# Ledger of designs, part 10: VHH binders against S-protein homolog 13 (SPH13)

Target 1, 133 residues: S-protein homolog 13 (SPH13), of Arabidopsis thaliana (Mouse-ear cress) (q5xv33)
Amino acid sequence: GRLELKNEISGVASVRKAKLAVRCWSNEDDLGWNMLKPKQSRIWKFTTMNMWPFQKTEFRCQFRSGFGTTNEDVVTVFSVKDGFRKQCGVGGDECFWVAKRDGFYLRRIVKDGGGDSRKKYVDVLKSKWVWKW
Short names: E, the ipSAE of ESMFold2; O, the ipSAE of OpenDDE; V2, 0.75 times the mean of E and O plus 0.25 times the DockQ between their complexes.

## First folded at step 5 (VHH; framework vhh_nb_b201)

Design e1 (from c24 with D56Y S103E; at its last look DockQ between E and O 0.53; V2 from the best seeds 0.00; counts 0 for: pae E 5.0 > 2, grease 26.2 > 24.2)
Fold by ESMFold2, look of step 5:
Structure e1 (fold): chain B 133 residues (1-133), chain A 122 residues (1-122)
Amino acid sequence: as target 1 above (133 residues)
Amino acid sequence: QVQLQESGGGLVQAGGSLRLSCAASGFTFDDYAMGWYRQAPGKEREFVATISSGGYTYYADSVKGRFTISRDNAKNTVYLQMNSLKPEDTAVYYCAAVDYDFETGDYYFDYWGQGTQVTVSS
């Protein structure tokens, strides 16, 4: 499977507003806070089949942006649960999340247009940013 | 061209009220926290109140309960309602556009207005 978090914050008054900090963990492994500059991504690739049933694969993250945090303090960004994987789009094995100026989005890869090699996606708002001091 | 223009200052008796306005142009108002600061003659500029882009407010202890900051993002304007004024509130009041760097925790005062005089007499 694959999980990507991308910072697409743009059209902002200062570079200070365009930063995105993410803190993610899988199971009990805390990966710490990492800073994403505009257009940067953090990508995780993992094998769920060879590790199952000895490991439950779930990624949870906290987000901070120049406009605040997500409504929920902790957001599940990947889970092996069937309902969750379907939300990520075609195949459900790859989840792609995008931070924008107005909020945090799930980027779903939707069906290709009948054989066209170009990928198509739709961004679905997960949470507006909420300001915190 | 960035402009912050304060208005609404003047002379008022102790116990009275004033409402300051700060009209902003030339920058993305919604991206900034907006604040009011004041400076009495011969003294350093001091914090009065701030309101975040999302509407969270913070006040200096000396004005808490008496002053109310608000903003109208559609009009690019921030306000300071000042009630129960005291002679020690006498100062030039400045509005400022404040940016917060969440990585460093630092505040940046990117833009300042020219100030409006508030004079509170006994």
Scores: ipSAE 0.085, ipTM 0.453, lowest interface PAE 4.9, mean pLDDT 82
Fold by OpenDDE, look of step 5:
Structure e1 (fold): chain B 133 residues (1-133), chain A 122 residues (1-122)
Amino acid sequence: as target 1 above (133 residues)
Amino acid sequence: QVQLQESGGGLVQAGGSLRLSCAASGFTFDDYAMGWYRQAPGKEREFVATISSGGYTYYADSVKGRFTISRDNAKNTVYLQMNSLKPEDTAVYYCAAVDYDFETGDYYFDYWGQGTQVTVSS
């Protein structure tokens, strides 16, 4: 499996506020707590259970930012049951996760069918940052 | 200098409405969750509502469905729309800027307003 995460939290006065803490794990792997600095991106590779033709690895994460946490304590960031990158939907699009000031997003890279080498992307809000009182 | 200035309080009859405003200055407004608290005479200050930087809202059970918290980051202002007011809503209402320490999970109330009086008559 693969997890790509980018911290795009910006426009903050304090560097601390722009940091992103993340902990991800599966049944096979535990990545532990990691800190992403502003504008930093990171890719994790993890073990997947390959049962041809299907895989059954679920990778979950916890996220903390200066603006809060995700509404769900644990976010499934990777799920392979019927194929790779199921969360990307139909079409074989590439996806990775992006943290922004206003929330946590899944970024979908859409291949331009027009032969243009420029990749377009769409950000889908997964969760606003919430405060748990 | 940091300042939170509440306004919009006053006397209103039961069932009436008020809209509180809290104007912030002297700090980076967008970096903070904003919240409303209230304190009635002889009682402890209690949570009313909060809105995260991203706009996610929380409410006390006693005000759910009646109060709405919102913010305008361009104006550095947080609002509290209070509908269907009850006598038990009578209190001094305080605006607060709340910081979240994501390393510890703790919340800090960095700044408080002076408060605005809300009185609901029966």
Scores: ipSAE 0.234, ipTM 0.613, lowest interface PAE 1.8, mean pLDDT 86
ESMFold2 (binder alone), look of step 5: mean pLDDT 85; pTM 0.841
ESMFold2, look of step 7: ipSAE 0.081; ipTM 0.394
ESMFold2 (binder alone), look of step 7: mean pLDDT 84; pTM 0.837
OpenDDE, look of step 7: ipSAE 0.152; ipTM 0.563

Design e2 (from c36 with E99D; at its last look DockQ between E and O 0.01; V2 from the best seeds 0.00; counts 0 for: pae E 8.3 > 2, grease 32.1 > 24.2, SAP .809 > .668, placed apart)
Fold by OpenDDE, look of step 5:
Structure e2 (fold): chain B 133 residues (1-133), chain A 122 residues (1-122)
Amino acid sequence: as target 1 above (133 residues)
Amino acid sequence: QVQLQESGGGLVQAGGSLRLSCAASGFDFDDYAMGWYRQAPGKEREFVATISSGGYTYYADSVKGRFTISRDNAKNTVYLQMNSLKPEDTAVYYCAAVDYDFWTGDYYFDYWGQGTQVTVSS
């Protein structure tokens, strides 16, 4: 599995508040706590769960920012059962997660069929930050 | 060429133990989940146990607590330790390499062994 995360938290006076702590794990791997600096992107690789007949493996993460945590303590970022593509949308779109000041987003990259080399993206809010710790 | 070769089957009395081995060659063993399946006479092939590339295991309810699946990636081999065998465990046991497509969520049985006979007498 693969998780791509980008920290786009900005507009804060304190660099500390713009940091994003993330812990991700699967059934096989615990990647531990990691820190993403502002504007930093990181890719985590998980052990691929290629089991049959059970497709219950999930990639899960905990997120902590200077603005709080996700509404759900544990966020399922990928479900093996449905495949990554289905989570990103129909049409083979790429997607990754983005942390912003106002919340946690799934960014979907849409291939514009219009010949523009510029990849367009749409951010979908998945969770506002809440104080739970 | 790709090959899955099962071994270790045979005749055993109820309550006995067997250890099956499946030696794989010709493909990247580490990329595949490996599984054991069995087919009794007149029955459909059924799932027994599977182990992911990383070592996560699943078992059929009928064999939980009695069977243990393991793998040695250095040897490209998957094992099935079968304890407390019962007559109902009698079947041809097959080894399979299962590929999972992370993007689509689909899985494929890319390779199968020829099977090894396990017979448990009462």
Scores: ipSAE 0.017, ipTM 0.303, lowest interface PAE 7.6, mean pLDDT 83
Fold by ESMFold2, look of step 5:
Structure e2 (fold): chain B 133 residues (1-133), chain A 122 residues (1-122)
Amino acid sequence: as target 1 above (133 residues)
Amino acid sequence: QVQLQESGGGLVQAGGSLRLSCAASGFDFDDYAMGWYRQAPGKEREFVATISSGGYTYYADSVKGRFTISRDNAKNTVYLQMNSLKPEDTAVYYCAAVDYDFWTGDYYFDYWGQGTQVTVSS
């Protein structure tokens, strides 16, 4: 499986507004807060576990931006469960998430391995940035 | 080019009212907190009121209940309604665009207006 988080916040005058803080963890590890600069991605590649007695793979994250946080305090960004995988697009084994100025998006793959090497996708708004304080 | 332009200042008798406006251009107004600050001659600039991008308001104790800050994001404009004015409200009033660094917790005043004079006579 593959998980990508990308900061595409742009069109802002201040670099302070363009930063994205993420805190992610999987089944085993809390990675703490990390900062993604504009246009920077964080990518995880991993083996999913789908058969008993093996553990299932799930990634959860918290997000902060110069415009606020997501509606949900903790967002599941990857899970091996079939209901989640269908949201990520064809194949369901890779999920792309993109932070933009106005919110947090799921970048859904709509054609895997097409006629050339470039992927076709659509960005689906998952959450606007919100202030909670 | 970023511009913050205040208007609505003037001379008013004690007990009177004024409405200040601050028209913004050259930056994404919807994403900024906006504030009003004032400076009397020979004194430090002081906080009056702020309104967050989401509409939360805060006021200095000296103006609570008398002043109201508001914003119209469609017009890129922030307002200060000033009621029950007192001679001690006499100052130049400045509009500011406020940025927040969520890593440090610090506030930054990225842009300031030129100011508008408010004079309250006894």
Scores: ipSAE 0.012, ipTM 0.278, lowest interface PAE 8.3, mean pLDDT 80
ESMFold2 (binder alone), look of step 5: mean pLDDT 84; pTM 0.842

Design e3 (from c24 with S52Y S103E T104E D106T; at its last look DockQ between E and O 0.01; V2 from the best seeds 0.00; counts 0 for: pae O 8.4 > 2, placed apart)
Fold by ESMFold2, look of step 5:
Order: structure tokens, then sequence, then C-alpha cells
Structure e3 (fold): chain B 133 residues (1-133), chain A 122 residues (1-122)
């Protein structure tokens, strides 16, 4: 499995508005707060553990941006459950999220030409930023 | 050239009303919280009201229920409706574009207007 969180906040008047902070954890460990610069990504690669109902992989995160936070304080960004994985697009084993000026998006990979680097995706709004500052 | 232009100030009797406007240009209005601040002679500049791009509003206790801030992002304009005015509201009123850095925990007052005089007589 693969999880990518990318800061695509752009077209803003100040560096302060382009900032993104993420705090993520898996079932067993809290990974702490990390700042993402514009165009920067954080990527996690992992083995999905869905061999038994009691073995699973799930990532949850909190987000802070120059425009606020997500509607929900804690957002599930990866889960091995079939309902969640279908949202991530092709294969469901890779989830790609992007922060933009107006909100937080799931980037779904919808078709790949195979054997080349050409990719197609659709960005689906998951939460507008909620201003808290 | 950045411009914040206040208008609508003047002389009014206690209990009266005024509507202030602040027209903005030369910067990305939608990225900023917009605020009204006031300064009476011999006093420090004080917070009156703020409105965020998303529409949330906050007021100083002294003006709650009497003043209403609003904004029109399409016109890059912020307004302050001032009702039930008191002599203590006499001040120069300033429009400001305010940003917040959540990493530093610091407010930035990037732009200020020139101010408009409000005088409330008893």
Amino acid sequence: as target 1 above (133 residues)
Amino acid sequence: QVQLQESGGGLVQAGGSLRLSCAASGFTFDDYAMGWYRQAPGKEREFVATIYSGGDTYYADSVKGRFTISRDNAKNTVYLQMNSLKPEDTAVYYCAAVDYDFEEGTYYFDYWGQGTQVTVSS
C-alpha cells in the first residue's frame, strides 16, 4: 500500500497561507506533526494486513493549513476496508490526497496507459477548509 | 499599489447609526481576514470587529449587539454597520487586512486604511 499527502496550495498572497501541517498515525504509532512546503509530499509505503478481521491497516491524520482545518478533526486517509479503498481509484491500494487553496481533496487515479508515465486523475473535494484562526 | 479606503464616517447624535465601508484593491482580498479597529485620542488602537473570508465574525465585547461586520468578496469590500452609537464610540476607525501564521502563532496586520472619523455627540 501507498499513502501520499501533497501540499498543492498555490495562488495565495503570502507564504503564511501556503503552509500545511499534518499529524498522522497508524494503528500502533503516532508519527507527530510535520510541515509540508508548497509542492512537497509525504509518502508512506506499507504492507496491508487484511488477512484476518483483527489485522488491518488504517491511517488517520489531522490537518492545519493557512486557511484552517478540515471539517472533521481527524480524517481517515487510508483503510483496507473495501468501501474506503474503492474511493482511492485504480486498485484501491494507493491513496493520494492533495491540499489546495479551497480545501482538502482525494486524488483518484482513474486510468493508466500502462508501461508509460502518463496518468489521469480526478480530484474530489472531501472538505473545505474551516477557518479557526 | 495596495489601497484600503474607508468611508461613511461623520458626526452623529448618541443613539444614531452610521455605516462604514472599506474598499480594497491591489492584494488578494479573499486570503485575508478583514477587521475594523478604532483609536480615540490618547488611547491605544483597539479591536472592534473581524470577519473571515468564510464569513465567521468576531466582535469586541463593547460593541456586541450594536455593530455588525460584513464583507462582499466579489466587490473586495468590508462594511461596519454601527447602531445605538455612544459617545465612547468616538474614534478614528481603521480597516485592516489581517493574516495569521498558525506555525508562529502570530497575527500580521499587512495593510491598514487611512481611517475615517466617527464622532458621537451626547
Scores: ipSAE 0.238, ipTM 0.604, lowest interface PAE 3.4, mean pLDDT 83
Fold by OpenDDE, look of step 5:
Structure e3 (fold): chain B 133 residues (1-133), chain A 122 residues (1-122)
Amino acid sequence: as target 1 above (133 residues)
Amino acid sequence: QVQLQESGGGLVQAGGSLRLSCAASGFTFDDYAMGWYRQAPGKEREFVATIYSGGDTYYADSVKGRFTISRDNAKNTVYLQMNSLKPEDTAVYYCAAVDYDFEEGTYYFDYWGQGTQVTVSS
């Protein structure tokens, strides 16, 4: 399995608020707590068990930011059942997770049919930050 | 909670003018470039204009000299002044909040409005 995450929290006076703490785990792996500084990206690789007909491994994460946590305490970021492509959306689009000031997003690469040299992305809000503590 | 609400669309004769507004709420307006896009029937959505947080503007070639994008950060509103309208400008116009990475040359569409119809008759 794979998780790609980018911290794009910016424009905050406090460095602390711009940091993103992440803990991910599955039945097979526990990656522990990790800290992403603003503008940092990280890719986690984890063990998956996909042996037909038994598909196993949900990779779940907790996210903590200076703006709170995700609405759901635990976010499933990967499921063997669905596959990576399905999670990224229809058409096999490339995607990764992005943390921003106003929430947690799934970013999808959008193919530019217009000849623009700039890469286009669509960010889908997955969760606002909420305070639970 | 996040909302982009377009207004100002309608029916206008060729050569006429319209002023679109997009009222934003639920996010930090100043952090975003605001953009206008449009989609005509049977066509793909296309870029129209963007105004960055610092005030810099960028226009599609097809609208340069005719359209002007502006923003009022105090009102969390972005505007599109459309002059010298042509039938080919007929489309649903969408407002978008865009995060642009200048270093990487990439931009991200975080939020979209529902769109407002602009129809230019011959």
Scores: ipSAE 0.015, ipTM 0.231, lowest interface PAE 8.4, mean pLDDT 82
ESMFold2 (binder alone), look of step 5: mean pLDDT 83; pTM 0.826

Design e4 (from c24 with A33Y D56Y S103W T104E D106T; at its last look DockQ between E and O 0.28; V2 from the best seeds 0.00; counts 0 for: pae O 3.6 > 2, grease 32.4 > 24.2, SAP .876 > .668)
Fold by ESMFold2, look of step 5:
Structure e4 (fold): chain B 133 residues (1-133), chain A 122 residues (1-122)
Amino acid sequence: as target 1 above (133 residues)
Amino acid sequence: QVQLQESGGGLVQAGGSLRLSCAASGFTFDDYYMGWYRQAPGKEREFVATISSGGYTYYADSVKGRFTISRDNAKNTVYLQMNSLKPEDTAVYYCAAVDYDFWEGTYYFDYWGQGTQVTVSS
């Protein structure tokens, strides 16, 4: 499996407002606070060969932006549970999350439309930013 | 070109009310915290009130309960409603556009208005 968090905050008054801070952990590992500049990503990759431990394992994150935090203090961004994986899109093996100016989004893969214009992804709002100052 | 234009100042008797306005142009108003500061003659400029882009407000202890800050993002305007005015409130009132860097923990006072005089008589 694959988990990607990307900062796509744009259309803001200054680069100071476009920063995204993330703190993510799994059951065994806390990676601390990291700052993502606009267009930067943080990526994790997992094996899918032994599912027994992953039934109980999930990735959780906290977020800060120039516009506040997510409504829930801690957001589950990856879980091996089948219901969660379906929400991430085709195959359910990778989850892609995007921070934008107005909030935090789950980015899903969409089918090819067959015409001369295509969309590869659709973004679904999961939480608006909540002001803290 | 960035402009902050205060209005609504004047002379008022103690116990009275006054409403200040600050019209902003030339920057992305919705991204800035807006604030009011004041300066009496011979004194340092002091904080009065701020309001975040999302509407969170904070007040100096000396004005809490008497002053109300608000903003209208559609009109790019911030307001200060001043009630129960005292002679101690006499000062030039300045509007400021404040950018907060949450990662560094620093407030940047990017833009200031020219100020509007408020005089409260005994």
Scores: ipSAE 0.294, ipTM 0.619, lowest interface PAE 2.5, mean pLDDT 83
Fold by OpenDDE, look of step 5:
Structure e4 (fold): chain B 133 residues (1-133), chain A 122 residues (1-122)
Amino acid sequence: as target 1 above (133 residues)
Amino acid sequence: QVQLQESGGGLVQAGGSLRLSCAASGFTFDDYYMGWYRQAPGKEREFVATISSGGYTYYADSVKGRFTISRDNAKNTVYLQMNSLKPEDTAVYYCAAVDYDFWEGTYYFDYWGQGTQVTVSS
């Protein structure tokens, strides 16, 4: 499996505020806690149960930012079921996660149906940053 | 210069309403949780409500359902709508800009307002 995470937290006065802490794991892998500095991207490669056409792998993460955490403590950032990336919807799309100042997003890369090689993307808010007391 | 200026306090009868405002300047407003705290005479300052940059709200149990915190990032202002006020709500209400250190799990109250008095009479 492949997970890409981008820290796009910007427009902050302090670099500290723009840092993103992430811990991801699956049944097969534990990546531990990592920090993404502002504008950094991280790609994780993890073991998937590759029994095509049936793949069952969940990759889960915890996220912490200077603005809080995700609403859900544990976020499933990658889910392969029946041979496709379920979080991306219908097969063929590319998705990765993006942290922004106002929340945590799933970015969906869509091909322009017009035959143009230009890639468009749509950011879907998955979680606002929340303060858990 | 950093400034948090509260306004909207005053005297109100029980069951009444007030709307507090806190105007911020001198720092990046969007970087902070904005919160309201209150301190009654002889008591410790207590949490009332907070709102994240993204708009997530959290309330003390004592004010849930009665108070509403909101913010306007374009105006660098945080608000506290207080309804169904009780005498127990009498206090000086403070606005705060709060930072969160996710590594240490620590909250930092970087900036405080001078406070505005809210008095609820029976």
Scores: ipSAE 0.038, ipTM 0.449, lowest interface PAE 3.6, mean pLDDT 84
ESMFold2 (binder alone), look of step 5: mean pLDDT 84; pTM 0.840

## First folded at step 7 (VHH; framework vhh_nb_b201)

Design f1 (from e1 with D106T Y108T; at its last look DockQ between E and O 0.69; V2 from the best seeds 0.00; counts 0 for: pae E 9.5 > 2)
Fold by ESMFold2, look of step 7:
Structure f1 (fold): chain B 133 residues (1-133), chain A 122 residues (1-122)
Amino acid sequence: as target 1 above (133 residues)
Amino acid sequence: QVQLQESGGGLVQAGGSLRLSCAASGFTFDDYAMGWYRQAPGKEREFVATISSGGYTYYADSVKGRFTISRDNAKNTVYLQMNSLKPEDTAVYYCAAVDYDFETGTYTFDYWGQGTQVTVSS
């Protein structure tokens, strides 16, 4: 499988406002807080397993932006569960998330029925930025 | 010159309403989350309400359903409509622009107004 988190925050006067702090983990491997600059991505490629004795693959993240956090403090951004994988689009093996000025989006992979063999995307809002205090 | 100027405070009877305004200048208003905070004598300044740059709101439990925060980005102004006021709402109310420090992962309050007194009589 493949997971990508991309910072596409733009249209702001201050570069510092366009940065995104993320903290992600898979299973029990916590990588701590990391900063993503505008247009920067974090990408994970991994073997997906959903059968004993193999452990289930799941990625969870926390997000902080200059505009707030996601509504849910901990967001599942990848899971081997069939229901989750279908959200990412056709194939379900690649999940792509994008932070924008107004919120956090799932970039869904959709079929190309028009003769171009490249994958196409639509961005679906998953959470606007909120200040929970 | 950065300025946040509150107005609309005063003395009001319990159950009454007030509308606070905060006019902002000297910074990029559209990029900031804006908030209202209050401080009663001898107490710490406490959160009342915030509104994100995109217009999403969040409220302290004590004011939810009674207070409404809004913003007008064309006028660089944040409002707090306060209905069903109680004596416990008596405080100096401050407008603030809230910033996020990505290096420390903490929120900072870059700009504060001078405050406006709200007094709710029993």
Scores: ipSAE 0.011, ipTM 0.320, lowest interface PAE 9.5, mean pLDDT 79
Fold by OpenDDE, look of step 7:
Structure f1 (fold): chain B 133 residues (1-133), chain A 122 residues (1-122)
Amino acid sequence: as target 1 above (133 residues)
Amino acid sequence: QVQLQESGGGLVQAGGSLRLSCAASGFTFDDYAMGWYRQAPGKEREFVATISSGGYTYYADSVKGRFTISRDNAKNTVYLQMNSLKPEDTAVYYCAAVDYDFETGTYTFDYWGQGTQVTVSS
């Protein structure tokens, strides 16, 4: 499987606040903390050898930024086939995750029928940045 | 220089309402969560409410349903609408700019206002 993440946090005075911290788990395997700089993209590859119809490989992540954390402790991301993005839309749309100043988004790549899979993006807010006190 | 200036405090009867404002200057307002805290005489400063840069709100249990925090980034101002006030709400109310260190998972209070007195009479 494969997961893509892009940090699009911008317009921030503090460089620190523009960074995105991410900690992911592949099933029970803790992949540790990773830092994404502004405009940086990251791809996680996870083992699919045990991806049988009876066993789902679960990829979960926790996200932190200078603006807070995701509203859930862990964001669950479904496994995608190796070499291709998460399909999350009708008609085979591909998706990847995007962090912005105002929240965490799932970006859909919508095909316009012309054969270019990156001509249109649809961003769906999945989590505002929240503060937990 | 950084400045947080609270206003809107005063004397009000129990069951009444007040609206506090905090005008911020000298720093990038949009980058910060803003919060309200209060301190009664002889007591420790306690959390009241906070609002993230993106507008997520969080309240102390003691004020939930009665207080509403909001912000206007265009005006660099954070507000606290206080309804159904109780004598126990009497305190000096402070505005704060809050930073989150995501590397350590800790919150810091970078800037504080001078406070505004709120007195609720029974």
Scores: ipSAE 0.347, ipTM 0.680, lowest interface PAE 1.3, mean pLDDT 85
ESMFold2 (binder alone), look of step 7: mean pLDDT 84; pTM 0.835

Design f2 (from f1 with G55D; at its last look DockQ between E and O 0.36; V2 from the best seeds 0.00; counts 0 for: pae E 9.5 > 2)
Fold by OpenDDE, look of step 7:
Structure f2 (fold): chain B 133 residues (1-133), chain A 122 residues (1-122)
Amino acid sequence: as target 1 above (133 residues)
Amino acid sequence: QVQLQESGGGLVQAGGSLRLSCAASGFTFDDYAMGWYRQAPGKEREFVATISSGDYTYYADSVKGRFTISRDNAKNTVYLQMNSLKPEDTAVYYCAAVDYDFETGTYTFDYWGQGTQVTVSS
């Protein structure tokens, strides 16, 4: 399985503000800070060798951008047997995370009636960029 | 050159309302969070309200429920609607453009206005 994050922050005068800092945890494992430049993606790949078939994996991330931080840690729980990109929506839709200038989104990949070649993206705002005062 | 110009201040009776405006120029307005601060005589400058580029708002406890911050990116203007004003709201109100350092998790005030006086009489 895998979890994907994409930085789609654009239209910003300052390159600094368009960057996305991310720190994630896989269960108890701290994956450290990562910096995503505009248009960059980060993929965390998970191997099944160290996971039990019925074990759930909690993937928790903190996000920072020039526009603020996520309101709270973004938590996604995946079933190992079903993959880490699924079960993020109704009906087992595949999804990945997207950062935009106005907030942090969960992007669902919805198959159109035309088959796998017709993919539609549905973005759901999960967190505005907030200020922690 | 950068400019923040506040307006809308004045004298009002307790329970009254004022609407402050801050017109910005000289920088990319929609890239910044905007905030209002106030300073009463003999007191330190204190936070009032802030609005992010994505319209997330945050208020000081002392003004929550009475004040509303908003922005119009097309006009490069941030507003502060102040209702149910109290004598303790008397202060010079300042507009600020706020930047966020995502590496340290801190914010800085890049630009300040000259302030507008708000006086609430009892």
Scores: ipSAE 0.504, ipTM 0.753, lowest interface PAE 0.9, mean pLDDT 87
Fold by ESMFold2, look of step 7:
Structure f2 (fold): chain B 133 residues (1-133), chain A 122 residues (1-122)
Amino acid sequence: as target 1 above (133 residues)
Amino acid sequence: QVQLQESGGGLVQAGGSLRLSCAASGFTFDDYAMGWYRQAPGKEREFVATISSGDYTYYADSVKGRFTISRDNAKNTVYLQMNSLKPEDTAVYYCAAVDYDFETGTYTFDYWGQGTQVTVSS
């Protein structure tokens, strides 16, 4: 499986304000707060398991931007549960999330029979940025 | 030197309106989120409204639909239009400049104004 978080915050006067702070964890990977610059991604690749005695693969993150944070303090960005992976789009083994100036989006890859060799996607808003301080 | 100067406060009857202004100098205004906070006697300072450096606005539930924050970056000024005022809006209103610390992922209240009194009579 594959999880990508991408910072697409743009259209701001200061590049400093386009940075995104991210803290993500799974069973063993809590690296604290890290920074994504504009157009940077954080990518995890992993073997997915959803059976005892194996631990469920799940990634949770906190986000902070120059515009605030997500409405939910902790966002699940990947889970091996079938219902979650279906939300990520075709195949369900890859989830792609994008931070934009107005909020945090799930990028779903959709089927396209129109002849462009590049994949088509739709961005689904998951949370506007909110101010909690 | 940094200055935030609030103005526009005063006495008003319930249901009335006031417009607060906060003129900023001595820092790069466009880089900051600007916010309004208030403190009633005997209460803790509370969030009222913020406008981000990207122009998105956020409001406390208690003022949503009644207050409007805006900014004019050319004049280094942030405004709070306060409509349908209630006695519970009585407080000292403070302007603040809020910065985003990319290394810690925290918001820092770098500058505060001296405050302007808003009093709403019943």
Scores: ipSAE 0.011, ipTM 0.318, lowest interface PAE 9.5, mean pLDDT 80
ESMFold2 (binder alone), look of step 7: mean pLDDT 84; pTM 0.827

